# Ledger of designs, part 30: VH-VL binders against q9h9l3

Target 1, 176 residues: q9h9l3
Amino acid sequence: PRKMVAIDCEMVGTGPKGHVSSLARCSIVNYNGDVLYDEYILPPCHIVDYRTRWSGIRKQHMVNATPFKIARGQILKILTGKIVVGHAIHNDFKALQYFHPKSLTRDTSHIPPLNRKADCPENATMSLKHLTKKLLNRDIQVGKSGHSSVEDAQATMELYKLVEVEWEEHLARNPP

## First folded at step 10 (VH-VL; framework fv_nivolumab)

Design r52
Fold by ESMFold2-Fast, scan of step 10:
Structure r52 (fold): chain C 176 residues (1-176), chain A 122 residues (1-122), chain B 107 residues (1-107)
Amino acid sequence: as target 1 above (176 residues)
Amino acid sequence: QVQLVESGGGVVQPGRSLRLDCKASGFTFSSYGMHWVRQAPGKGLEWVAVIRYDGRTTYYADSVKGRFTISRDNSKNTLFLQMNSLRAEDTAVYYCAKGSYRYDYTGYFDYWGQGTLVTVSS
Amino acid sequence: EIVLTQSPATLSLSPGERATLSCRASQSVSSYLAWYQQKPGQAPRLLIYDASNRATGIPARFSGSGSGTDFTLTISSLEPEDFAVYYCQQSYNWPLTFGQGTKVEIK
């Protein structure tokens, strides 16, 4: 079968009042949860707000961080031609300034069978933290030190694996 | 529970080399950044070096840059500090210390080893 | 490099008294400041992290406060085992730095 990876990105605030989300970390894991890529990324624009409570990014992470253009090239090389799993993955692709084909994209925030297993409404957009606690009995994004994109990518892959067979069958009958 | 055990300290002449080891147990070693911190006799604490959980990023204090090399072997749960071109000013107890944040190499130190003494004397 | 200055250098107090230890940073470290306790012949022990959070197992008599450049460690009522050297440490920027220490000694 086609190779599958999971991705999670952390963003910092740039632009007026820090309202623009710019890529500052990207983690990619394989099907088994092994790390394929994990780099801190320096945005091309001035960082106004590190959003540390959520991103886990601090000023010291930006020292010798990989410039955005270089990191983007490395990341796209890994993603191209693979099934890419993420949670609210449109935010990650937007930060990467990248289009990934819908047929190869799996968004765990928009998989009705996954919500059903978690006793949540099928149409609801549940957080990664909530689904991971309900279905994997694991706490992620704990405390005020920020999120780990590695941990989030690993959890996202494990969540997808719970519904992989039934969801791939659904997609084969109902192509995006 | 969590344990960090340093070894390799001793008495050496200026200009010589020593390697310090730190054996970790009680936590998932491969998920945490690791640090070396030293303390000269009767003096305060000085941060020396850090290594990322996967070994891909290292940072050093200016006083040791170019002379010391931090490394790790995740399969053996062991942290290393290779100390070259030793000076009298490097005389200190060397502590290995665990970074607090999982998959991150910054932050405070939640656990410390008991330390190993390095004496550089002629 | 960020310099941390601790004051006073020495506090001479009796058991039961309140100890107040200061740590000042040469530039803002936001809330990325930790406090450690060290007894003679022993490794440092984490007391407080991120300015005000007590580490697991640390008694309620220890508290931390402050942000930016001005931080305080308070021991509300000194126990005999609290007479030790205390260090602050910033994790805001490289290199990581410690204060020079405050010795809390018995009168």
Scores: ipSAE 0.661, ipTM 0.877, lowest interface PAE 1.6, mean pLDDT 92

Design r53
Fold by ESMFold2-Fast, scan of step 10:
Structure r53 (fold): chain C 176 residues (1-176), chain A 122 residues (1-122), chain B 107 residues (1-107)
Amino acid sequence: as target 1 above (176 residues)
Amino acid sequence: QVQLVESGGGVVQPGRSLRLDCKASGFTFSSYGMHWVRQAPGKGLEWVAVIRYDGKKTYYADSVKGRFTISRDNSKNTLFLQMNSLRAEDTAVYYCAKGSYRYDYTGYFDYWGQGTLVTVSS
Amino acid sequence: EIVLTQSPATLSLSPGERATLSCRASQSVSSYLAWYQQKPGQAPRLLIYDASNRATGIPARFSGSGSGTDFTLTISSLEPEDFAVYYCQQSYNWPLTFGQGTKVEIK
């Protein structure tokens, strides 16, 4: 029915001791895994910690990166009115300073049937890497050079598709 | 086996244009950033340009900005370098080089082509 | 932008000797430094990436170390095929830059 996209954001550390997570990359893919958006994003505040091991963000990515306010506008135009799939997606929405309706949000870190398929506790928060290995037989986030938000968004969409019919029916009966 | 094969080099006069091609095989071309690196005869390596996996971002060395255009055709696994307003200082062997990180245009070069010689002389 | 200075310009050594090559950056490049080997008439070959990781197929006699501004490539015992030019390269910031090269030649 409604169009569906998957999102994955990378954050860097800003603020005191780099404790604030600021958006530094956003990737959005469609239902088939095709890239709709992929930009490096310049935070408005000084970057204290690139968190490169996880984010994959390096100083060279910030040169000619899209300023946060412009990127936010572009991203929101893509997300508005669509079903948005993500993993621990509340972190992405917080970094975007954006509210997306719960009825149109799908979080693969909190879908009990998905954990069940992976032989994991239904109410546990499982990592994207673990679920992707268990259910798709694919290794992601390999090595020390950081994650690819494109790969992560693609994996997230594929994971959701495994439980889409069951979970959409559950949500229709139990609206958030 | 990863292979990069350059073509299009030759002798041209100053002010003219030349296009270099680089045919890639043995990896998913559309997932990696691609670079051009050149080397003047008897000199060291100089990075020239990069293009992101999807073709939407490009960066150039100041020495070639405004004269060279990097592009790619992912359906043909081919990288291009359009060189305009050529100068004697552009004389070099031009290598295409594969970026090391998937869906990223930064980093080191894990594979190189054998190079193609461009000579700009009158 | 970031200037990489390699020293010495030329190393004259005999097979079996240890070679130590230096690369110094004009500003910190963290650990984003690679080393390449180039033989006459050939394309460069990746040896070391991210300062200390050996590339696939590269013999154990090659090792890299360092961080920040000071980096070293070591060849523990030179083989005949190791006499070549070596380049360091930073991927910390744009533009990407190489050192001027160190030639390792037979004595």
Scores: ipSAE 0.633, ipTM 0.856, lowest interface PAE 1.5, mean pLDDT 91

Design r54
Fold by ESMFold2-Fast, scan of step 10:
Order: C-alpha cells, then sequence, then structure tokens
Structure r54 (fold): chain C 176 residues (1-176), chain A 122 residues (1-122), chain B 107 residues (1-107)
C-alpha cells in the first residue's frame, strides 16, 4: 500500500422504496492501479433495489458477502492517514458513514485543472465516464449490466495523476 | 476472438494425479473469474470450481473439495486444475469456462474451451 | 444445493415447429438462470442469461422467460441447426448447478 489510494463504491437501495443508498461493494486501488481491497458488502437492512444497471450488484453477489460492520473496519484501516482519491467522493464517504480529512481528500469531479485539460468548463461537475474518454481515450461504464468499481477506481487514479503535480502545489499554497 | 485451449487430459489410474492447463487469449485474462466445468461421457454438465480474477477467492463443488485445486497465472494467461486422488467417477471432458463479468467471479459463462478428456481407469 | 429439473427429457419436433423447454428449480433462483446449447462433440454455447436476455449473436427466435422457480426457453420456429441438447444453469448460490438437459431432436 502507498500514501495515496483511489476508492470507488457501489450502492444498492434500502429503506422505503429503496431510496436509501447503502454500501454493497468497495474497491480500493494503489497509486499504480493494483487492487488493495475489493469486497461485496452485505447491508444491515433489506435490499429493496439492487440498482443493477449502475451498481453491477446482483443477488448472487450477496452470498457470503462481508457484513457492513466488518467491511467498514477493513476499509477505514486502509484509508486512514492516506490521501484518498475519488470521483464525487462524498457519496462514498456517506455510504461508509466515515469522515476523511479534506486535506487528504482529492475529488476528481471538483479539480478545475482536470476539466481545463479536458476542454470542459472549469467549474462544471463532469462525469467520470466523460473525463476518462477525453483524457485517457478509454470507454468505461459501457452497456446496461452495471459498472465495475475496480475499473472506476483505476480510471480515477489515472485521471488524478494527470494533474497531481499542479494540484498538490495548488493545495500547498491554498490549504483547505 | 476469445479463445480458451485446454490441455493435460489423458488416461490415468485411480488414486493418481493429473494437472489440466487452460491457455486464454483474446481478452484481458487478469480481469475475469475462471471456471472448470466437466461432463462425463453421455451425461450432463457439472460445475467443478471457480477462481476470482486475483486468485483471492476460490469455490469448489463438494465432489472435488479437498482433492482438486484451482489456480491461475495471470502473467501467462493460464488457468490450472490440479487433480489429486482421482476416481473412476472423475472421468469426463473438462471445460475451461470464462466468467461473464469483468472483475467478478459469479454469473454465467460467455465462452468455453473445446474441452480435454480425462479417463480414470485401471 | 439447488437442483434444476428440465422437462421434457426429449422433444421430437419438425423444422418450423415451436419448441418450449422447461427448467424448474428446487428453490427460488430469482432471475439468475442461463440457457446453453450443446451440439455433439462441441462445447456448450451461451443462449440466454439472467432468465430473459439474449446473448450477443443469438437469433431472435430464441427467448427466455420466468423467475423464481419456473423458467422456459422458447424457440419460436425450429431451424435445422437448432436440433441439439439444451441446459439451464443457476448462478444464484454456490455451488453452481445445471439441469440434466433436454434433447431437441428431429422427427
Amino acid sequence: as target 1 above (176 residues)
Amino acid sequence: QVQLVESGGGVVQPGRSLRLDCKASGFTFSSYGMHWVRQAPGKGLEWVAVIRYDSRKTYYADSVKGRFTISRDNSKNTLFLQMNSLRAEDTAVYYCAKGSYRYDYTGYFDYWGQGTLVTVSS
Amino acid sequence: EIVLTQSPATLSLSPGERATLSCRASQSVSSYLAWYQQKPGQAPRLLIYDASNRATGIPARFSGSGSGTDFTLTISSLEPEDFAVYYCQQSYNWPLTFGQGTKVEIK
């Protein structure tokens, strides 16, 4: 494991009409894109909507899935003290019921130099799919059978690496 | 142009060991779960074992548990099945099968190899 | 272990006729059921996944339906190439299991 990791989570719907987003998969990769953690996670509440088109989660994945409490402990041990990169990462932290320091958080959906490099408005929130296609010439999240959190975490790390030097310098001059 | 090619099958006596190899090409081998499925002569299909893309998870059918070991070498795009303590009822064509979902080891099989025949007889 | 029972064991039909094959599970497998076609001397070929989705390249005459414990594979109008053995497979729980097969043969 290195000082910097990238994370992507998949959520399923729980609670009334499946409107609550509960963690169902978490993938964490290191700086080089190697997988450090990739587990399917069983929510403590009944799953109402698998949201399979986006999550890639199916009933079969819940068999022998890691219970939320155990998975959360494992994930937090990996994240604590590291720079954590994600895309719209506040959703992942919310699903984990976790606070990560802003000084150690990097959100590729809110890095103006990254949008500029992609020839997009600096203040817009661009999707991971769009940025990955424009800057890495890779198609991710293709089709209707759901996303791979491993693939998304890998793409997120590679996107951050394109602006890492510039953005770390900016953060050093303008601490959050 | 996905291709799976099994090898290592043959005739072997009861109680002995045999190793099957499956060479993969035409897809990113290191990103998919891989399975072994067998078929006894004139009989139906029986799932044998699975290994996750990163080798961190394996599952076996009860009939082979403790005797067979599934493994993979992602640097060589090769899947293995080490078969120990072979019995007459292990006689079958052994198919290498690719899991359907990237970075996943569950689901259905979108591609199959041609199979390799293992005959256990005295 | 989830047992899948296919019926009939053998279906004798002529080209152009409709074929209806059944697969019943001993417990609910939700929609996690696939269908495969196998011709003599060949490996199985994926036809249908997740109960009702056609695999890439599979002709529209093949359709799947059902959920829970009762599933059907339908071939709307048999072509000469469709005479083969068909297997259902569940991916709901470990171990993965197949039905015993239905042979569709020419009359």
Scores: ipSAE 0.510, ipTM 0.788, lowest interface PAE 1.5, mean pLDDT 91

Design r55
Fold by ESMFold2-Fast, scan of step 10:
Structure r55 (fold): chain C 176 residues (1-176), chain A 122 residues (1-122), chain B 107 residues (1-107)
Amino acid sequence: as target 1 above (176 residues)
Amino acid sequence: QVQLVESGGGVVQPGRSLRLDCKASGFTFTSYGMHWVRQAPGKGLEWVAVIRYDGRKTYYADSVKGRFTISRDNSKNTLFLQMNSLRAEDTAVYYCAKGSYRYDYTGYFDYWGQGTLVTVSS
Amino acid sequence: EIVLTQSPATLSLSPGERATLSCRASQSVSSYLAWYQQKPGQAPRLLIYDASNRATGIPARFSGSGSGTDFTLTISSLEPEDFAVYYCQQSYNWPLTFGQGTKVEIK
């Protein structure tokens, strides 16, 4: 059996008109929800838009933040060889400029049995907030002060655990 | 409900050390940044130090850097401030204060302890 | 460090009057400013956070406004229990800083 972790990243806007999403925080939790990694990350490019409403990132967080190149190395060492759970995880991997094997990736936004348990269409992409409320009876991402990537990673792991046995059996019989 | 109870204040001579404790209850201590804020007699508020929810990051006011150490024991819901090389200028009521944002050590202070008086005199 | 300057230093008013307190920052703090009330012998109490949001349990007569460098705390009609010292605080950059306080006293 492989170790399993859940990841959630926060991005800020860089580049022309702040339209490029650059990594600014990464949180990784273990199977039980304990924090393995949680760092604010300084993008190599000038931050045009902190996107604080969603990211929770402010200029204060960039003071003594870990430079992107260093943070990326630390994060990849944790992820390599593990089953990585995330929600819309392609966005996180893109921000990390990283390819994780599909066979070791679990995306809670694309697990049909999870949507089914939430009384949602199996092939719809549902938000983490909606699934967490429906299935765990917990409100996350409340208010206008931004999301907590730790809270989001913890919720993502708990959601996956609801379908883990069923989904791992499905993947074993139908390898990606 | 939320309570922060401070202890360890007292009268101490210049150059000596003192440790303050703050016992927290009524919230998930392990999820919040914790701060120390002081107030000299008859003066305003001065931020002293912060520690992240997991203890991995700390920041200090320049006036206390190298002399004070903030720490926490999440298993005991307790915040500490170790004060070394105390000066007369450190005389103040010391407040333990809870950070407002979960899993973040920035922000405002939504709850405060009642304070403990530290008097540095000879 | 970011310096917060409060004015006036003392405001002498009667119950029922409007109180307007100012806090000016030496550089922009965006909207990351809080207001606290402190009564003699007591710890500070949070009133307003993120410039304009009223903390839980705080009466509607308290309101905050402003952004960038200029902020205001307004008490629309002073009650006897509102006579206290008020502090602004920024959480935009390190170190965290407070204003020197405005004393609202009965007269």
Scores: ipSAE 0.645, ipTM 0.862, lowest interface PAE 1.5, mean pLDDT 91

Design r56
Fold by ESMFold2-Fast, scan of step 10:
Structure r56 (fold): chain C 176 residues (1-176), chain A 122 residues (1-122), chain B 107 residues (1-107)
Amino acid sequence: as target 1 above (176 residues)
Amino acid sequence: QVQLVESGGGVVQPGRSLRLDCKASGFTFSNYGMHWVRQAPGKGLEWVAVIRYDGRKTYYADSVKGRFTISRDNSKNTLFLQMNSLRAEDTAVYYCAKGSYRYDYTGYFDYWGQGTLVTVSS
Amino acid sequence: EIVLTQSPATLSLSPGERATLSCRASQSVSSYLAWYQQKPGQAPRLLIYDASNRATGIPARFSGSGSGTDFTLTISSLEPEDFAVYYCQQSYNWPLTFGQGTKVEIK
């Protein structure tokens, strides 16, 4: 009944020694995997470490990137009132400085039936890459040039769809 | 096999317009950034423009900014370059080139078309 | 704009010899450098990407090395089909730029 989207964010290092994680890219896809939002985002603080191996962010992505304040407003307009799917999604919400209701949040890193289907311990936190390979027979996050948040958001939505019926029934019986 | 086929080149007078097309096949066109790169006779390669996989972002070399427009039609697997206010200095072979990174418009070019010659002269 | 300078402009060698081509950037491009081969009347062909990775279908005699501002393309033993013009290209910052090219010609 409610519209569902999946989100994945990339962060760069800001602040002392680059230890603060600041939003640098956000991708949002709909239920079918179509891209609703995908922007490179300029942090308000100086970037100390691009973390390119994981983020895929390079200096040329920051040219004409959307300032954080503007990007945050655009993203929140898309997320508000929707069921939002992500993997370890707390990190994405923290980077957005945003609170999304738990009743409308789905975290594929904390869904026991999904781990069960992957022959993994139900309470373990499995990586998106592992679950996608095991359950969808697809390799993501390949190479050393960084991750694609679009690819990760698409994989996250597909993983959720494998357990959607079972998990929504569980949540109806056990409201968060 | 991946193929990029350019068309639309020809001889035009200065100040006129020309549109180049590039038909793509053999890959999911809508997942990749696309570029135009040109080469003047006897000279080296010069990057001209890029368009993101979804068409929402474009960037241009300063030499063509305001005169050239890059666009794409993902339903037809076709890339375009609309060239307005052409100058003698725009005379070159124009190559359509595929960006290598999925859902990213930066990077190197893993496939190129065979090019189409644009000659701007009176 | 990042300027890439290739040297030498022309390299005259015989089949079987080793070719070493240099590309120097006016500022660091990290490892975001690619090498292309172009033959007369043809489009460029990707050889090496991200400084040292060989593109699909490219023979093992081609190798790339370097980081920062200094990069090298090596052809361990020249074959007749390797006599061509070679270009380096950076993808570190806008605008994307190419070197002026090195022509590898037969003696």
Scores: ipSAE 0.618, ipTM 0.858, lowest interface PAE 1.8, mean pLDDT 91

Design r57
Fold by ESMFold2-Fast, scan of step 10:
Structure r57 (fold): chain C 176 residues (1-176), chain A 122 residues (1-122), chain B 107 residues (1-107)
Amino acid sequence: as target 1 above (176 residues)
Amino acid sequence: QVQLVESGGGVVQPGRSLRLDCKASGFTFSDYGMHWVRQAPGKGLEWVAVIRYDGRKTYYADSVKGRFTISRDNSKNTLFLQMNSLRAEDTAVYYCAKGSYRYDYTGYFDYWGQGTLVTVSS
Amino acid sequence: EIVLTQSPATLSLSPGERATLSCRASQSVSSYLAWYQQKPGQAPRLLIYDASNRATGIPARFSGSGSGTDFTLTISSLEPEDFAVYYCQQSYNWPLTFGQGTKVEIK
């Protein structure tokens, strides 16, 4: 569809002991997987823990990174009025300090037909890596150099497309 | 198999301009950051510039900032380096190098071109 | 900028001997260090990335170790084709920098 995008964010640790998750990268792709947005984002607070093994973020990426307030404005302009697909997407919206309408949100970690196709319990929360391997026969998030939010957003869109027709019909009959 | 082929090197006078091209094949060019690395005769390697996979971010060594412009055409699998206001100290073999991390313009260089010699002399 | 210092400048060894090359960074680069081999008239070739991972097609005699500021490239038993110049490179921060090189030459 013309108004559907997928999003994935990377967070770094800020605050006491690096326990606060702050936005440090955001990638948005269109229905076909083409990149619409991909920026490294400078948190307003001091970075205590880059969490590089998972985030892929290094000090190098923070040089001339887009300040949080500016990046947030750019991202929200892209998301507004669109169906937004993500995996455990509440975490991304929390990092963005943003509330997207539930009726326009699709979370691939909570779609029973998708779990069914992966031979997993329908009510379980499965990782993006697991679903992508089972359903797309693709390994993502490999190695210790961190995840690519672009790869994750692309995989998330492709996973949603596997159940799109069925799930959109379900949502039309059972609005959130 | 991955190939990077540079062209455009030659002899130029100080203050002139030259453009280097690098034609890529054997990988999805639009997914990877691309770099230029140079080596003066008998000297070590010096990183020159990088361009992100989508062309939206560039970074330059201080020695070339304001004079050199890196660019790319993803539809043609081609990387460019526009070199303006050339100086004798820009004399070097210029290598096109592929960034190793997909959708990231940092990192190590998993493939290099053969290099093209640029000689700046009067 | 992060300065990488390689030592020794030259290693004179015979085939079959072990070569140990050092690279020291002026500040921590975590594990974001690569090693390259360059022969006269040729482009550099990636040997090791992210401190200890061997690149595709690189023989098992090449190994990398270290983290932070102190890194080592080891060639367990030199072959004739291993006599070359070796460079370390950091990708932790801008600008990307290389060491000045260590020449491994025949005794």
Scores: ipSAE 0.629, ipTM 0.861, lowest interface PAE 1.7, mean pLDDT 91

Design r58
Fold by ESMFold2-Fast, scan of step 10:
Structure r58 (fold): chain C 176 residues (1-176), chain A 122 residues (1-122), chain B 107 residues (1-107)
Amino acid sequence: as target 1 above (176 residues)
Amino acid sequence: QVQLVESGGGVVQPGRSLRLDCKASGFTFSSYAMHWVRQAPGKGLEWVAVIRYDGRKTYYADSVKGRFTISRDNSKNTLFLQMNSLRAEDTAVYYCAKGSYRYDYTGYFDYWGQGTLVTVSS
Amino acid sequence: EIVLTQSPATLSLSPGERATLSCRASQSVSSYLAWYQQKPGQAPRLLIYDASNRATGIPARFSGSGSGTDFTLTISSLEPEDFAVYYCQQSYNWPLTFGQGTKVEIK
């Protein structure tokens, strides 16, 4: 049996006018939602915009934060060879500067049966917050203090588990 | 209701050790950072230490670094403070305090225990 | 470390009067400032968080304002139970720090 993990990352703004998204937190949970990894990550470039409203990242989180290169190595060691679940996960992989095989990637923003269970159009890109409320009756990303990548990763894993059997069967018949 | 109950305080000689416990109830203990805050008799509040919700990160005030160790047991909803090499200036009421932000180890303290007195004297 | 300076050190007032307490930070703490009330022999009680939000169960006569380096706690009309020591606290940077306290006492 192949191990499965869920990931969610938070980004801050770096570069000119803070337009570049740089990794600043990564959370990885196992199949049961237990935290395997959760670190604040120091970007190699100066942080121009913490984007705290969405990222939940503040200046004190950067004190003794793990440097990007070290964090990237730790994260990739956890992800390699595993089925990785995420929501709009291409953004997380881009921030990690990492390519994960499509055959081992599960994106809950692009799983038609999950949208169907939520009474949403199968090919629409629904937010994690919406799917979690509809299918798990749980409110996430609440308030103005920013999102929790741990909470988001846990919700993402629970959402995937709702369609895991049928989606794995679909992928076996229609390999990516 | 949220409740935090400290224990382990007492009178101890300089250079000795003491362990404080804090039993938590009424919230999901494993989702919140926990802090120790102390107050010397007749003085103000001093932040001592924090431990992240999962026990994997700790931060200390400079005054206690290398002498105090904060730890937690999420299966028992219990927070600990191991105090070594105690000094007269460590004499204070020690409060267990709950961090306010879920899955974050910064913030303000929304709930406090009643405190336990530690007296370091010869 | 960020130093929080509270003023005045002591405020002597009568019930029904307005109390205005100040907290000044040595550098910007954005809006990450909380206020606590402490009565003799008791643990501190959270009053205000994130500069201006009233904590659950705290009476409407308590209000907070400010951002950056200058913060104010206002008690619009003092009740007998409000005579206590008040502390501000920043959570913007490590280590977490408190002001030295303002004692609100009966005149």
Scores: ipSAE 0.597, ipTM 0.845, lowest interface PAE 1.8, mean pLDDT 91

Design r59
Fold by ESMFold2-Fast, scan of step 10:
Structure r59 (fold): chain C 176 residues (1-176), chain A 122 residues (1-122), chain B 107 residues (1-107)
Amino acid sequence: as target 1 above (176 residues)
Amino acid sequence: QVQLVESGGGVVQPGRSLRLDCKASGFTFSSYSMHWVRQAPGKGLEWVAVIRYDGRKTYYADSVKGRFTISRDNSKNTLFLQMNSLRAEDTAVYYCAKGSYRYDYTGYFDYWGQGTLVTVSS
Amino acid sequence: EIVLTQSPATLSLSPGERATLSCRASQSVSSYLAWYQQKPGQAPRLLIYDASNRATGIPARFSGSGSGTDFTLTISSLEPEDFAVYYCQQSYNWPLTFGQGTKVEIK
């Protein structure tokens, strides 16, 4: 395996009417899918909407959750210098208030060969759930209790591995 | 399919220790939180402790904090409860229970073991 | 800790009758409330989770409703095997807590 990790974050609603997305959980897995980091994170602002049906976050998760500033430092230590894989990963980086170099970023929602393998339009933004079902024959984000960021990060890494050789060659010939 | 089998219960004197084991099968043990729930004879259910899927987080009921330690060995699909400084009030059937949500240490209990009786004589 | 209070303590009914069991929380638990059935000498069995979702294999005569602090378990028409003790349980906050139980017994 290379110095490559996959990340998935869960956000809760803060700010006016809960419309701001604030980091509330982050999971990071290595190339083989082993968990490197998985913590619930306490936003600095009041949580207006837990968005539990999507995030899986409940009030009890905030008890002894890691404060945002501390969690951010831990997460950035893991991500720095590595190839980071995610799905619609710009949302995760925005929640982390972090800039990761484009040359080291891989977004499985914007990889045309991956969509092609799933018999989807190459330039469409497909959901992680859809691609995982089509290409890995696995159901994720099942039920009404919210998503598992660990499960989502694992699926994201496995999806990337399906096109890794082809996509890395493309990026070498067409640097960002 | 899913099975949880408790062992280690018995009769013990106040102030002594017991260790309970729970052997799991039929699911990916390392992906789920595990709980202990107890029931005193003729009484209701009382939640005792939880341990996260990876063993890194634990929570305890106030009645057992500092005396009981929950742990797990994912390589052996086994959950443990180390019970120290036992009191007559700890007399109960102890159930091993599986958390329902994958990679989460909260929730309801979708599967339970048969229970093991712990009697603390006064 | 969140206290769950079940009522009545005992329901004496005949097969074919409707049973309505109440569970009230000392503070809001949103919809994070489950119901269990326990028969003598047996482990509890999950009936309802997240207030109103029937667990796999549970007969349609069992239904749950409510949110916040007031919850109800309904058995539309009691079968002989339904005479048991029923417990509610919240997973909203630590520690996890159960109600004291409602015994449904044959008249």
Scores: ipSAE 0.606, ipTM 0.847, lowest interface PAE 1.6, mean pLDDT 91

